# VH-VL binders against q9h9l3, part 136

Target 1, 176 residues: q9h9l3
Amino acid sequence: PRKMVAIDCEMVGTGPKGHVSSLARCSIVNYNGDVLYDEYILPPCHIVDYRTRWSGIRKQHMVNATPFKIARGQILKILTGKIVVGHAIHNDFKALQYFHPKSLTRDTSHIPPLNRKADCPENATMSLKHLTKKLLNRDIQVGKSGHSSVEDAQATMELYKLVEVEWEEHLARNPP

## First folded at step 7 (VH-VL)

Design w60 (framework fv_nivolumab)
Fold by ESMFold2-Fast, scan of step 7:
Structure w60 (fold): chain C 176 residues (1-176), chain A 124 residues (1-124), chain B 107 residues (1-107)
Amino acid sequence: as target 1 above (176 residues)
Amino acid sequence: QVQLVESGGGVVQPGRSLRLDCKASGFTFSDYGMHWVRQAPGKGLEWVAVISYDGSNKYYADSVKGRFTISRDNSKNTLFLQMNSLRAEDTAVYYCAKEGYYQASAYLRYFDYWGQGTLVTVSS
Amino acid sequence: EIVLTQSPATLSLSPGERATLSCRASQSVDSYLAWYQQKPGQAPRLLIYDASNRATGIPARFSGSGSGTDFTLTISSLEPEDFAVYYCQQYDNWPLTFGQGTKVEIK
């Protein structure tokens, strides 16, 4: 059994018109939900849009933030060789400028059995908030002050655990 | 400059098929989910279908499910809508629409760019 | 599905006046709401996303507010080019839905 971690990142808008998503926070939790990493990260480019409604990031969080190059190195050391669980995890990997093997990646936004348990269309990409409410009876991402990437990573791991046995069996028979 | 250009609209009889194309430029097409939204003459906007950034997930409005198929070719920056078993109520201007920026665990499915639209008229 | 109800259906005003447009959702959509402007023969144009964020190139006279079920689009001082139909859209849940539109017309 490989070790399994869950990740959730927060992005801010950089580049032309703030449309480039740059990493500004990353949280990683282990199988039991314990925090392995949680840092604010300073993008190398000027922040045009903090996207605070979603990211929870404000100017004050950037004052002592870890520079992107250093944070990336720390994060990749934790992820390498592990099964990494996330929700819409391709966005996290893109912000990290990192390729993680598909065989070791689990995306809770693309697991048909999970949607089925939530009485949601199997092919629709459901939000983490909705899956967590339907399956764990828990409200996350509450309020207008932004999301907690720790809370999101913890919820994502718990969601994956609901389908872990059947999904790992599926992947063993249908390698990605 | 972001551009979305639709083509393939026209006049067709009920029960026939039509394929719409949407050519994208000015952004990394393979990074974004893409949608089709339609508008019947003199009416409001109606969401039709979505396809994920890599083409692996597709979802449809109940009114078109089983008749329409959304697809994409990321190597050609092109989005498609195959419309089968067309009905009079499918008469509308069809818009290709791009999702907004991506954010970790949140899907921000507002449409920051739209094509010019292509008219599909289903009549005998 | 989530129903969005826009009010008023038609708003008759003169250039220079303030316009206030309402969008009410049948259930909470948090802040997952956008506003679009559409002129005859044209595609919709994004004005506001995430309830209150102004899209690129949109003049400061446009502002959005609200959360949950009650949302407002405000145009502080109408310009001639602002007379158009305005739509709200939610993206909190499937299917994605639009309001029926509010037409802002010259008095």
Scores: ipSAE 0.641, ipTM 0.876, lowest interface PAE 2.3, mean pLDDT 91

Design w61 (framework fv_nivolumab)
Fold by ESMFold2-Fast, scan of step 7:
Structure w61 (fold): chain C 176 residues (1-176), chain A 124 residues (1-124), chain B 107 residues (1-107)
Amino acid sequence: as target 1 above (176 residues)
Amino acid sequence: QVQLVESGGGVVQPGRSLRLDCKASGFTFSDYGMHWVRQAPGKGLEWVAVISYDGSNKYYADSVKGRFTISRDNSKNTLFLQMNSLRAEDTAVYYCAKEGYYQGSAYLRYFDYWGQGTLVTVSS
Amino acid sequence: EIVLTQSPATLSLSPGERATLSCRASQSVDSYLAWYQQKPGQAPRLLIYDASNRATGIPARFSGSGSGTDFTLTISSLEPEDFAVYYCQQYDNWPLTFGQGTKVEIK
């Protein structure tokens, strides 16, 4: 079986009006939810908006944070050749400036059977928070201190496991 | 500068079809979900439809489901709304709207940019 | 579907006065609530997102507060350009919904 990991990234706003999302934290967990990687990452551009309510990132976290180029190399070594699970994972890959093969990518925001189990519209893109509450009876992303990318990556892996057998069979018959 | 420009509105008779286009510029179109929001004359805002960044997921308001089809062409930075079986109650200004940024694992579906709107009038 | 109820329907005020606009959700939307301003013949403009964060370029006189089911938009001292219709919008659950609007008009 191919090895599987789950990823979740936090972004800060850079560029004009803070509209560019730049990587500022990345967490990767293995199939069992154990942390393989969790680092704050220093963007190469000036941070205009920390987006702290959502990212949990503050100026203090940027002190001694891993520079983007170094962090990217470390992260890509973990992801390469593995099945990578994420929620709206294209945003994580964009922030990493990385292309991961579609055949090895699993996006829990785009799995109709997962929405069906949650009694949600099958083709609507549901948030990680709502799917986790409906299917795992667990509250994540609570409070005003920002999200934990470790918590999000762990929840994402657990959600994927609920549909793994069904979805892998679907992908084998209907390759992307 | 981010711009969204709608086109295709006009006067049509009930039961006919119309296609709306929305041309995007100033941001990476293929990274964001896009929405259509309408507003009947003198009334409030009503959400109509959404399409995911890659076009794989689409969702519609109950009032238009089965009649309207949202689509996009990322190579042309263009969003579409195909409106079939039009009814008088579909008369509205139709806005295309861009989602806020995706933050980690949260979708922020507030609308940071809107087009100027295109008027669709369905009348006999 | 989540219903958003805005009150009052109309505020008749003079420049320099404080405007307080309410938005109530039929069920919790956490902090996934935005406020928009719309002037006649124009598209809506984002003012506040995530209940309390001012959008880029929005003057400090605009502030948002609240969480769960009760939200408030405050304009601390009305300027002539602030007379418009204001809408709240939730993005916690599908379908996305807007309030009916509050018109802030000059006396």
Scores: ipSAE 0.584, ipTM 0.862, lowest interface PAE 2.5, mean pLDDT 91

Design w62 (framework fv_nivolumab)
Fold by ESMFold2-Fast, scan of step 7:
Structure w62 (fold): chain C 176 residues (1-176), chain A 124 residues (1-124), chain B 107 residues (1-107)
Amino acid sequence: as target 1 above (176 residues)
Amino acid sequence: QVQLVESGGGVVQPGRSLRLDCKASGFTFSDYGMHWVRQAPGKGLEWVAVISYDGSNKYYADSVKGRFTISRDNSKNTLFLQMNSLRAEDTAVYYCAKEGYYQTSAYLRYFDYWGQGTLVTVSS
Amino acid sequence: EIVLTQSPATLSLSPGERATLSCRASQSVDSYLAWYQQKPGQAPRLLIYDASNRATGIPARFSGSGSGTDFTLTISSLEPEDFAVYYCQQYDNWPLTFGQGTKVEIK
């Protein structure tokens, strides 16, 4: 049996007009929701837009943040060889500049049984906040202080557990 | 800078087909969901269809479901809308529109950039 | 589907006056609401997203507020180029929907 973790990243805006998404925080939790990794990460380029409303990142968080290259090494050591669960996870992998095998990737924004349980269209991607409210009766990403990547990673793992048996059987019959 | 350019509009008879293209530049096209939004002459905006970043998920407004097909070619930075069985009420300017940035598992399906629009007139 | 109702339908004002535009949702959309400006013959332009965040290049005279079902777009002092139609849009749930628009016109 493979080990399973859930990941959620926070990004800040770099590059022209802040249009490039650069990694600024990463949280990883295990199957039970225990935190394996949670660090602020310093992008190698100038931050133009902190995107604080969603990211929760402020200048103060960058003072002792782990440099991107070092953080990336730590994160990849945790992810390698494991089933990685995330929501819209391709954005997290892009920010990490990392390729994770599709056979070991679980994206809760692309699992039709989850949408079906939430009484949502199976082919429309729903936000993590919406699915968590509908299926777990829990409010996440509340207020104006920004999102908690730990909270998001924990909610993502719990959502996956609701369909894990059904979805793993589907993947065994229909390998990606 | 970000640009979206639509093409393929024109005058067509009811029951016929048209394909609209939208060429994207200035951003990583394969990272974003794309939408079609239309506006009938003198009327407001109506959302038509969405396609996910990789093309695996598609969803449509009830008014076009079963007649329109959204697709994309990420290697060519191009979004498509195949419109079949056209009706007079499909007459509109059609805009392609880019989703906002994804933030911490939140889909930001506001439209930060729009194309110039292409007019589709369905008349006999 | 979530219905967005904008009011008033038409707002007749002079340059320099404050404009206040309302958008009401038939059910909560949290803060997942955007505002667009459209001038005749042009594509819509994003002004505000996530209820209160100004888009890149949008002047400070534009501000958005509200959450849940009641939202407001305020233009603190109208400039000649601000006379246009304004649309709100929700992105909380499918299908995505727009309000019917508020026309801001010169008195």
Scores: ipSAE 0.600, ipTM 0.869, lowest interface PAE 2.5, mean pLDDT 91

Design w63 (framework fv_nivolumab)
Fold by ESMFold2-Fast, scan of step 7:
Structure w63 (fold): chain C 176 residues (1-176), chain A 124 residues (1-124), chain B 107 residues (1-107)
Amino acid sequence: as target 1 above (176 residues)
Amino acid sequence: QVQLVESGGGVVQPGRSLRLDCKASGFTFSDYGMHWVRQAPGKGLEWVAVISYDGSNKYYADSVKGRFTISRDNSKNTLFLQMNSLRAEDTAVYYCAKEGYYQSGAYLRYFDYWGQGTLVTVSS
Amino acid sequence: EIVLTQSPATLSLSPGERATLSCRASQSVDSYLAWYQQKPGQAPRLLIYDASNRATGIPARFSGSGSGTDFTLTISSLEPEDFAVYYCQQYDNWPLTFGQGTKVEIK
């Protein structure tokens, strides 16, 4: 079996009117929830909107942040060859400007059995906060000061573990 | 820069079918969930259906379940709504609408861009 | 489903006056609430998202506030182009729902 990690990224707004999502923090945890990587990342473009309500990013965090190119290299070394778990993970991969093989990608926003366990419509995409509350009885992303990508990555791994056996069996029978 | 253009509306008899198209431009279509929202003449807005960025997840309002099918073709930047077994109460302007951005586990399903709408009239 | 109740149904004001529009949810929607403006024959236009964040290109006279079940849209000083119907929308839970609308009309 391949090693498995979970990832969650925070993005800030760059480009005209802050409409482009640029990587500003990345957290990666292992199967047990231990932190393998957690760094603030400086986008190559001017930050127009910190999106602090959601990202938790403030100007102070950018002062000693790792430049995007360097952070990307570090992150890709951790992800390569591993099963990577995330929630709406295509957004994280896009912010990283990275392609991860579909066969090694697990997206907790697109696992019908997980929604079924949460008494949610199988084909609706549910937020990480909702699934975590329903299935783990835990409140994440609390308050108005932004999310913790470490907390989100840990919750994502725990959610995947609830359906891991069933979903891996499904993927073995129905390869992506 | 961002544009959504609907087409396919018209007058149709009860029980018939109609397909609506929505052509997107000015953003990376394959990154966003897309929705259909309708508005009956002189009435308020009613959410109809959603499709995820990759087309793998679809969800519908109870009023249209089993009759309407949402789909998308990311290679053509086009969203579709196949409407079967149409009823008089389906008469409405149909808008395609783009989701807001995703942020850290939060699906921001507000609609930052809307099409101009296409009128569907179901009458005998 | 989550029901959104807007009040008043109609608000009759003159240009330069302050408009205050209410939206109340039947259960908490946290801050997952948006406001739209719609003029006759036009598509809705996003004004506010996440309860209080102004959308790109929206004038500073528009502001949103509230959380949980009680939300307010404020237009600090009405311009002629602001006479329209305003809708709130929640996106905390499925199905997505809209309020019935508040019409802001000229006295």
Scores: ipSAE 0.190, ipTM 0.741, lowest interface PAE 3.5, mean pLDDT 90

Design w64 (framework fv_nivolumab)
Fold by ESMFold2-Fast, scan of step 7:
Structure w64 (fold): chain C 176 residues (1-176), chain A 124 residues (1-124), chain B 107 residues (1-107)
Amino acid sequence: as target 1 above (176 residues)
Amino acid sequence: QVQLVESGGGVVQPGRSLRLDCKASGFTFSDYGMHWVRQAPGKGLEWVAVISYDGSNKYYADSVKGRFTISRDNSKNTLFLQMNSLRAEDTAVYYCAKEGYYQSAAYLRYFDYWGQGTLVTVSS
Amino acid sequence: EIVLTQSPATLSLSPGERATLSCRASQSVDSYLAWYQQKPGQAPRLLIYDASNRATGIPARFSGSGSGTDFTLTISSLEPEDFAVYYCQQYDNWPLTFGQGTKVEIK
């Protein structure tokens, strides 16, 4: 069996009007929820909008943050060859400028059985907060001071574990 | 500059079909979920349908479920709404709308950009 | 479905006056609430998202507040261009829903 990790990234706004999402924090946890990686990351481009309401990132976090090139290398060493679980994970991979094989990617925002278990429409994409509340009876992303990518990665792994057996069987019968 | 331009509206008889197009420019279309929102003459806004960034997930308001089909072509930056079995109550201006940014495992489904709208009139 | 109730239906004021618009949700939407401005013949324009964050280019006279079920849009001093219909929208749960609108009209 392949090793499995969960990832969650925080982005800040760069480029004209802050419309580009650039990596500014990354958290990776193992199957049991233990932290394998958690670093603030300095984008190579000028930060226009910290998006602090969601990211939790402030200028102070950037002072000694790991440069993007170095952080990316560290992160990719952890992800390569593993099953990677995330929520709307294509956004995280885009921020990392990384392509992960579809056969080893699990996106908890796109798993119909998970929505069904939460009594949500199978074809609607639900937020991590909503699924975690309905299925794990826990409140995450509380308050207006930003989110914890560690908390989000841990919740994402726990959600996937609820449907792991049936979803892995589905993927074996319907390879991506 | 972000632009959304709808087309395909017109006058159509009850029971017939119509297809709406929405051409996007000024942003990476394939990164965002897209929505259709309608407004009947003199009435408020009603959400109609959503499609995920890659087209794999689609969801509809109960009033249009089974009759309308949302789709997209990311290679052409175009969103579609196929409207079948049209009824008088489907008469409305139809807006193409873009989701906000995805951030921190949260879908921000406020609409930061809207098209100008295209009028669909279902009448006999 | 979450029902949003806006009040008042119509607000008649003069330029320079303060406008306070209410939006009440039938159940908690946390802070996942947006406000839009719409003028006749035009598409809605985003003013406020996530209850209190001003969208890019929106003047400081517009402010949003509230959480849970009770939300307020405030325009501190009305300009002539602010006379329009205002809608709130929740995005906490499916289906996405809008309030019925508050018309701010010149007295």
Scores: ipSAE 0.562, ipTM 0.856, lowest interface PAE 2.6, mean pLDDT 91

Design w65 (framework fv_nivolumab)
Fold by ESMFold2-Fast, scan of step 7:
Structure w65 (fold): chain C 176 residues (1-176), chain A 124 residues (1-124), chain B 107 residues (1-107)
Amino acid sequence: as target 1 above (176 residues)
Amino acid sequence: QVQLVESGGGVVQPGRSLRLDCKASGFTFSDYGMHWVRQAPGKGLEWVAVISYDGSNKYYADSVKGRFTISRDNSKNTLFLQMNSLRAEDTAVYYCAKEGYYQSHAYLRYFDYWGQGTLVTVSS
Amino acid sequence: EIVLTQSPATLSLSPGERATLSCRASQSVDSYLAWYQQKPGQAPRLLIYDASNRATGIPARFSGSGSGTDFTLTISSLEPEDFAVYYCQQYDNWPLTFGQGTKVEIK
């Protein structure tokens, strides 16, 4: 059977006025929530805005961070051929400059049955924090010092497991 | 620099249709969700509709659901609002608005940039 | 739907005075709250996002605070250009909602 992993990245702002989102941390967990990868990543461009409230990244984390090109190679080796789960995963793939087949991608921000379980509108995209609180009774992304991408990847995998049977059956009937 | 420019507003009769356009520049349009927000004369702001970065997901305020359709053309950096079955209560300045900076796990639907607005007047 | 109630509806103050504007949510919005300034004939301008973060180019006299259901926008010393209508907005849950606005006017 195809192996399944969950990914969550953190981005910092680069480019004019910090408008560009550049990869600065990536965490990958397996089906059981065990960490397969968790590294700070050094963008090739000057960091204008650390976006610490969201990213949890500070200048100190960049000192020994893995250069983008090396980190990307390591991450892609883990993702290739696997079912990859993420929340708003398009942004993770964009930051990685990577194409992952849609047939092997699961985005918990766009799974109508998951929103139904959370008593949320099926076609609206909900935050990972909201879905995790409603469905797993867990508070993630707490405090003002930034988020843990490991915690977010773990929560994302657990959320997907709540609808896995139903959603895989849907995808088999309605291939992407 | 980021700019959003609306067009298509005007005076229309009740029951008619109108389409609003919003041309975006200065950012990667295809990476952000986009919204329409309206403001009736002398009143406050009312959220109208949202469309996801790729156009695959859309959501509407109850007051416009079934009558308005939001769409986008990422190749042209343009956001649209098709307004059908217009009513007097739809009279408002319509703003297109860009979502804030995106992190992979968070939807930040504050509006960091707004268009200048386009006036839609529904009257006989 | 989450209702945002702003108070007072109107604040009449003089330049140099401190303005304190309140926004109360009918249920918790965590820190997913923004503040906007709007002048007559203009589009709204983002002041504060995530309850307390100043947007780029916004003067230090503007500050936001609060979390959950109770939020405050403070202007430490009003400048002539600060007389405007201010709106809060939540983005924690659908539909997105705005407060009714607080008008800050010259006394």
Scores: ipSAE 0.502, ipTM 0.822, lowest interface PAE 2.8, mean pLDDT 90

Design w66 (framework fv_nivolumab)
Fold by ESMFold2-Fast, scan of step 7:
Structure w66 (fold): chain C 176 residues (1-176), chain A 124 residues (1-124), chain B 107 residues (1-107)
Amino acid sequence: as target 1 above (176 residues)
Amino acid sequence: QVQLVESGGGVVQPGRSLRLDCKASGFTFSDYGMHWVRQAPGKGLEWVAVISYDGSNKYYADSVKGRFTISRDNSKNTLFLQMNSLRAEDTAVYYCAKEGYYQSKAYLRYFDYWGQGTLVTVSS
Amino acid sequence: EIVLTQSPATLSLSPGERATLSCRASQSVDSYLAWYQQKPGQAPRLLIYDASNRATGIPARFSGSGSGTDFTLTISSLEPEDFAVYYCQQYDNWPLTFGQGTKVEIK
């Protein structure tokens, strides 16, 4: 029985031509979907591309945003020692410049039983939006004004809970 | 500068095997899903296969399922396509293509970079 | 599988003219639609992604619009280098699919 949280990060484009993904928002929810953390985060580098279509980040969100180094410390305190659930979570960990043990990581984009329940090919990587619609009958990431990382983290936790018993048993037999 | 360079194409008889390689540079290869897309002479584009960033998930077009195997070696920044039981209809230029995924858990499987392609001709 | 139908199959125009290319999906792909340009002997080049976002280095004369099932690629004023084949691609669902292409040729 370890504590379990779900995370979702939003990134903006920095560096040459905005090709580097830098953390600009992070949301963390507990097992029941309650928000533990939700902050806009100021990258240390100049933002070239806000990627607002997906991130929902705009210039006004950066005015009072928490500096990256401080936000990272706060986030890592929440994640350390817990089972962390995410979707394509390696991107979130990369943006945080953080390594989380694979034994405590649950990636809903790489759980074959979850795809099976969604009537999707077990080996195909499905988007969070697609799995949430098929399994929870809920539309997330609606419109073109950007996504809510809180909504994404909550959906991710609910998706994991659908396969939690089966997947934890699998991991006990097949440790990562 | 992002570059994808394919190799391994050639002429092969029906029923034989061929392996294609794609060497990547200019980006963090291990962060992105990679695809193979082919184009028969004078025809349009056809998606062939995908592999996830870590190699754990693989998916194929029905036309090649059971015959082709996609794999990758992240330590060498190289993508592979093992093509078995080749048929005349597999004759095509094969392109290595990089995903444009970034964030918000929306996989953006448009192809921002393509290799130059390698020609595979299956003939007797 | 989602079928993408491009129209017209061939568009014959002169430099300086406006080109409008259509791509219709058999079911909604939301905005998960990209456009590529391909010249003879070359790999495809990304022009537009997520229906309306211009890729890095692509001239402002190229624009994309649409959502759901109906999408348009517009070239406001054709340059000599724009005569090529154009493909749309959906990435909303598996398998990934391409349209059959629209050839933009010199009149």
Scores: ipSAE 0.544, ipTM 0.843, lowest interface PAE 2.8, mean pLDDT 91

Design w67 (framework fv_nivolumab)
Fold by ESMFold2-Fast, scan of step 7:
Structure w67 (fold): chain C 176 residues (1-176), chain A 124 residues (1-124), chain B 107 residues (1-107)
Amino acid sequence: as target 1 above (176 residues)
Amino acid sequence: QVQLVESGGGVVQPGRSLRLDCKASGFTFSDYGMHWVRQAPGKGLEWVAVISYDGSNKYYADSVKGRFTISRDNSKNTLFLQMNSLRAEDTAVYYCAKEGYYQSSAYLRYFDYWGQGTLVTVSS
Amino acid sequence: EIVLTQSPATLSLSPGERATLSCRASQSVDSYLAWYQQKPGQAPRLLIYDASNRATGIPARFSGSGSGTDFTLTISSLEPEDFAVYYCQQYDNWPYTFGQGTKVEIK
């Protein structure tokens, strides 16, 4: 069995009209929810839109932030060879400019048994906040000051654990 | 239960102005970016404008820059499009559209809900 | 701007047949591509987002695939209500652009 971690990233808007989602924070937790990594990250491009309502990133967080290239190296050392759990994780991997094998990726926004357990349509993409409230009876992403990527990564791991046995069996029978 | 209802369309002469409204219900309006998308008669879809959740960021298609202004009133769950210096080529059905679910801070600008549209005809 | 080219312009098929619709981007859009269905006199309806995820309430006969520049929408067995115009849309880069549409019509 491979070691398993959960990741959640926060992005800010860079590039034309702030459309490009650039990594500005990354949190990684282990199977038990202990923090392995949590750093603010400085994008190489000018930040046009802090997206603070969602990201929790403010200009002050950029002052001592780890430069993107350095942070990326640190993060990839943690992720390589592990099962990585995330919610809509393709956004995180794109921001990291990283390819993680599909066989080692678990996306809690695309696990039909999770939606079934939450009494939601299997083909719907439910928010992390909704799934966590419905299945764990816990409120995350509270207020208007931005999300905690640590909290989101921890919730994501706990959600995956609810369907881990069923989903790993499915993947063994239907390899991606 | 999400609904978007457009209003304000009609027939207008070239060079005149028109304002479109879009009333939203069934979701927390102040949490989502909103868009206007138009469709000329018998043609395809064309993106027009976007406004961020708090109204601080606004962007426009090149074809409407300087003539159209997008705005919103979060207290009234209403999106607006002020259209000035209208041209025959602006004739279209105008849809308001809601952005997809935000996954953390990544903006997902596909359109999960659309209004029924309001027809704007610019003719002399 | 990113140009999306859909092919074919028109598909003439019978109920029960498989429909395969293509959308090609002028540059990579990663997986940030959506598909919409539009019936005459109606607003577009989201079918697929992030290239392969079915939207809420969309039947399993609809599937999306692809990444980068080449994307496909497949309808495994056409139902009468599936005859409509289909549009792809990219949201990887500003401005957000749509393909010109593929009309699926009854043979």
Scores: ipSAE 0.267, ipTM 0.762, lowest interface PAE 3.2, mean pLDDT 90

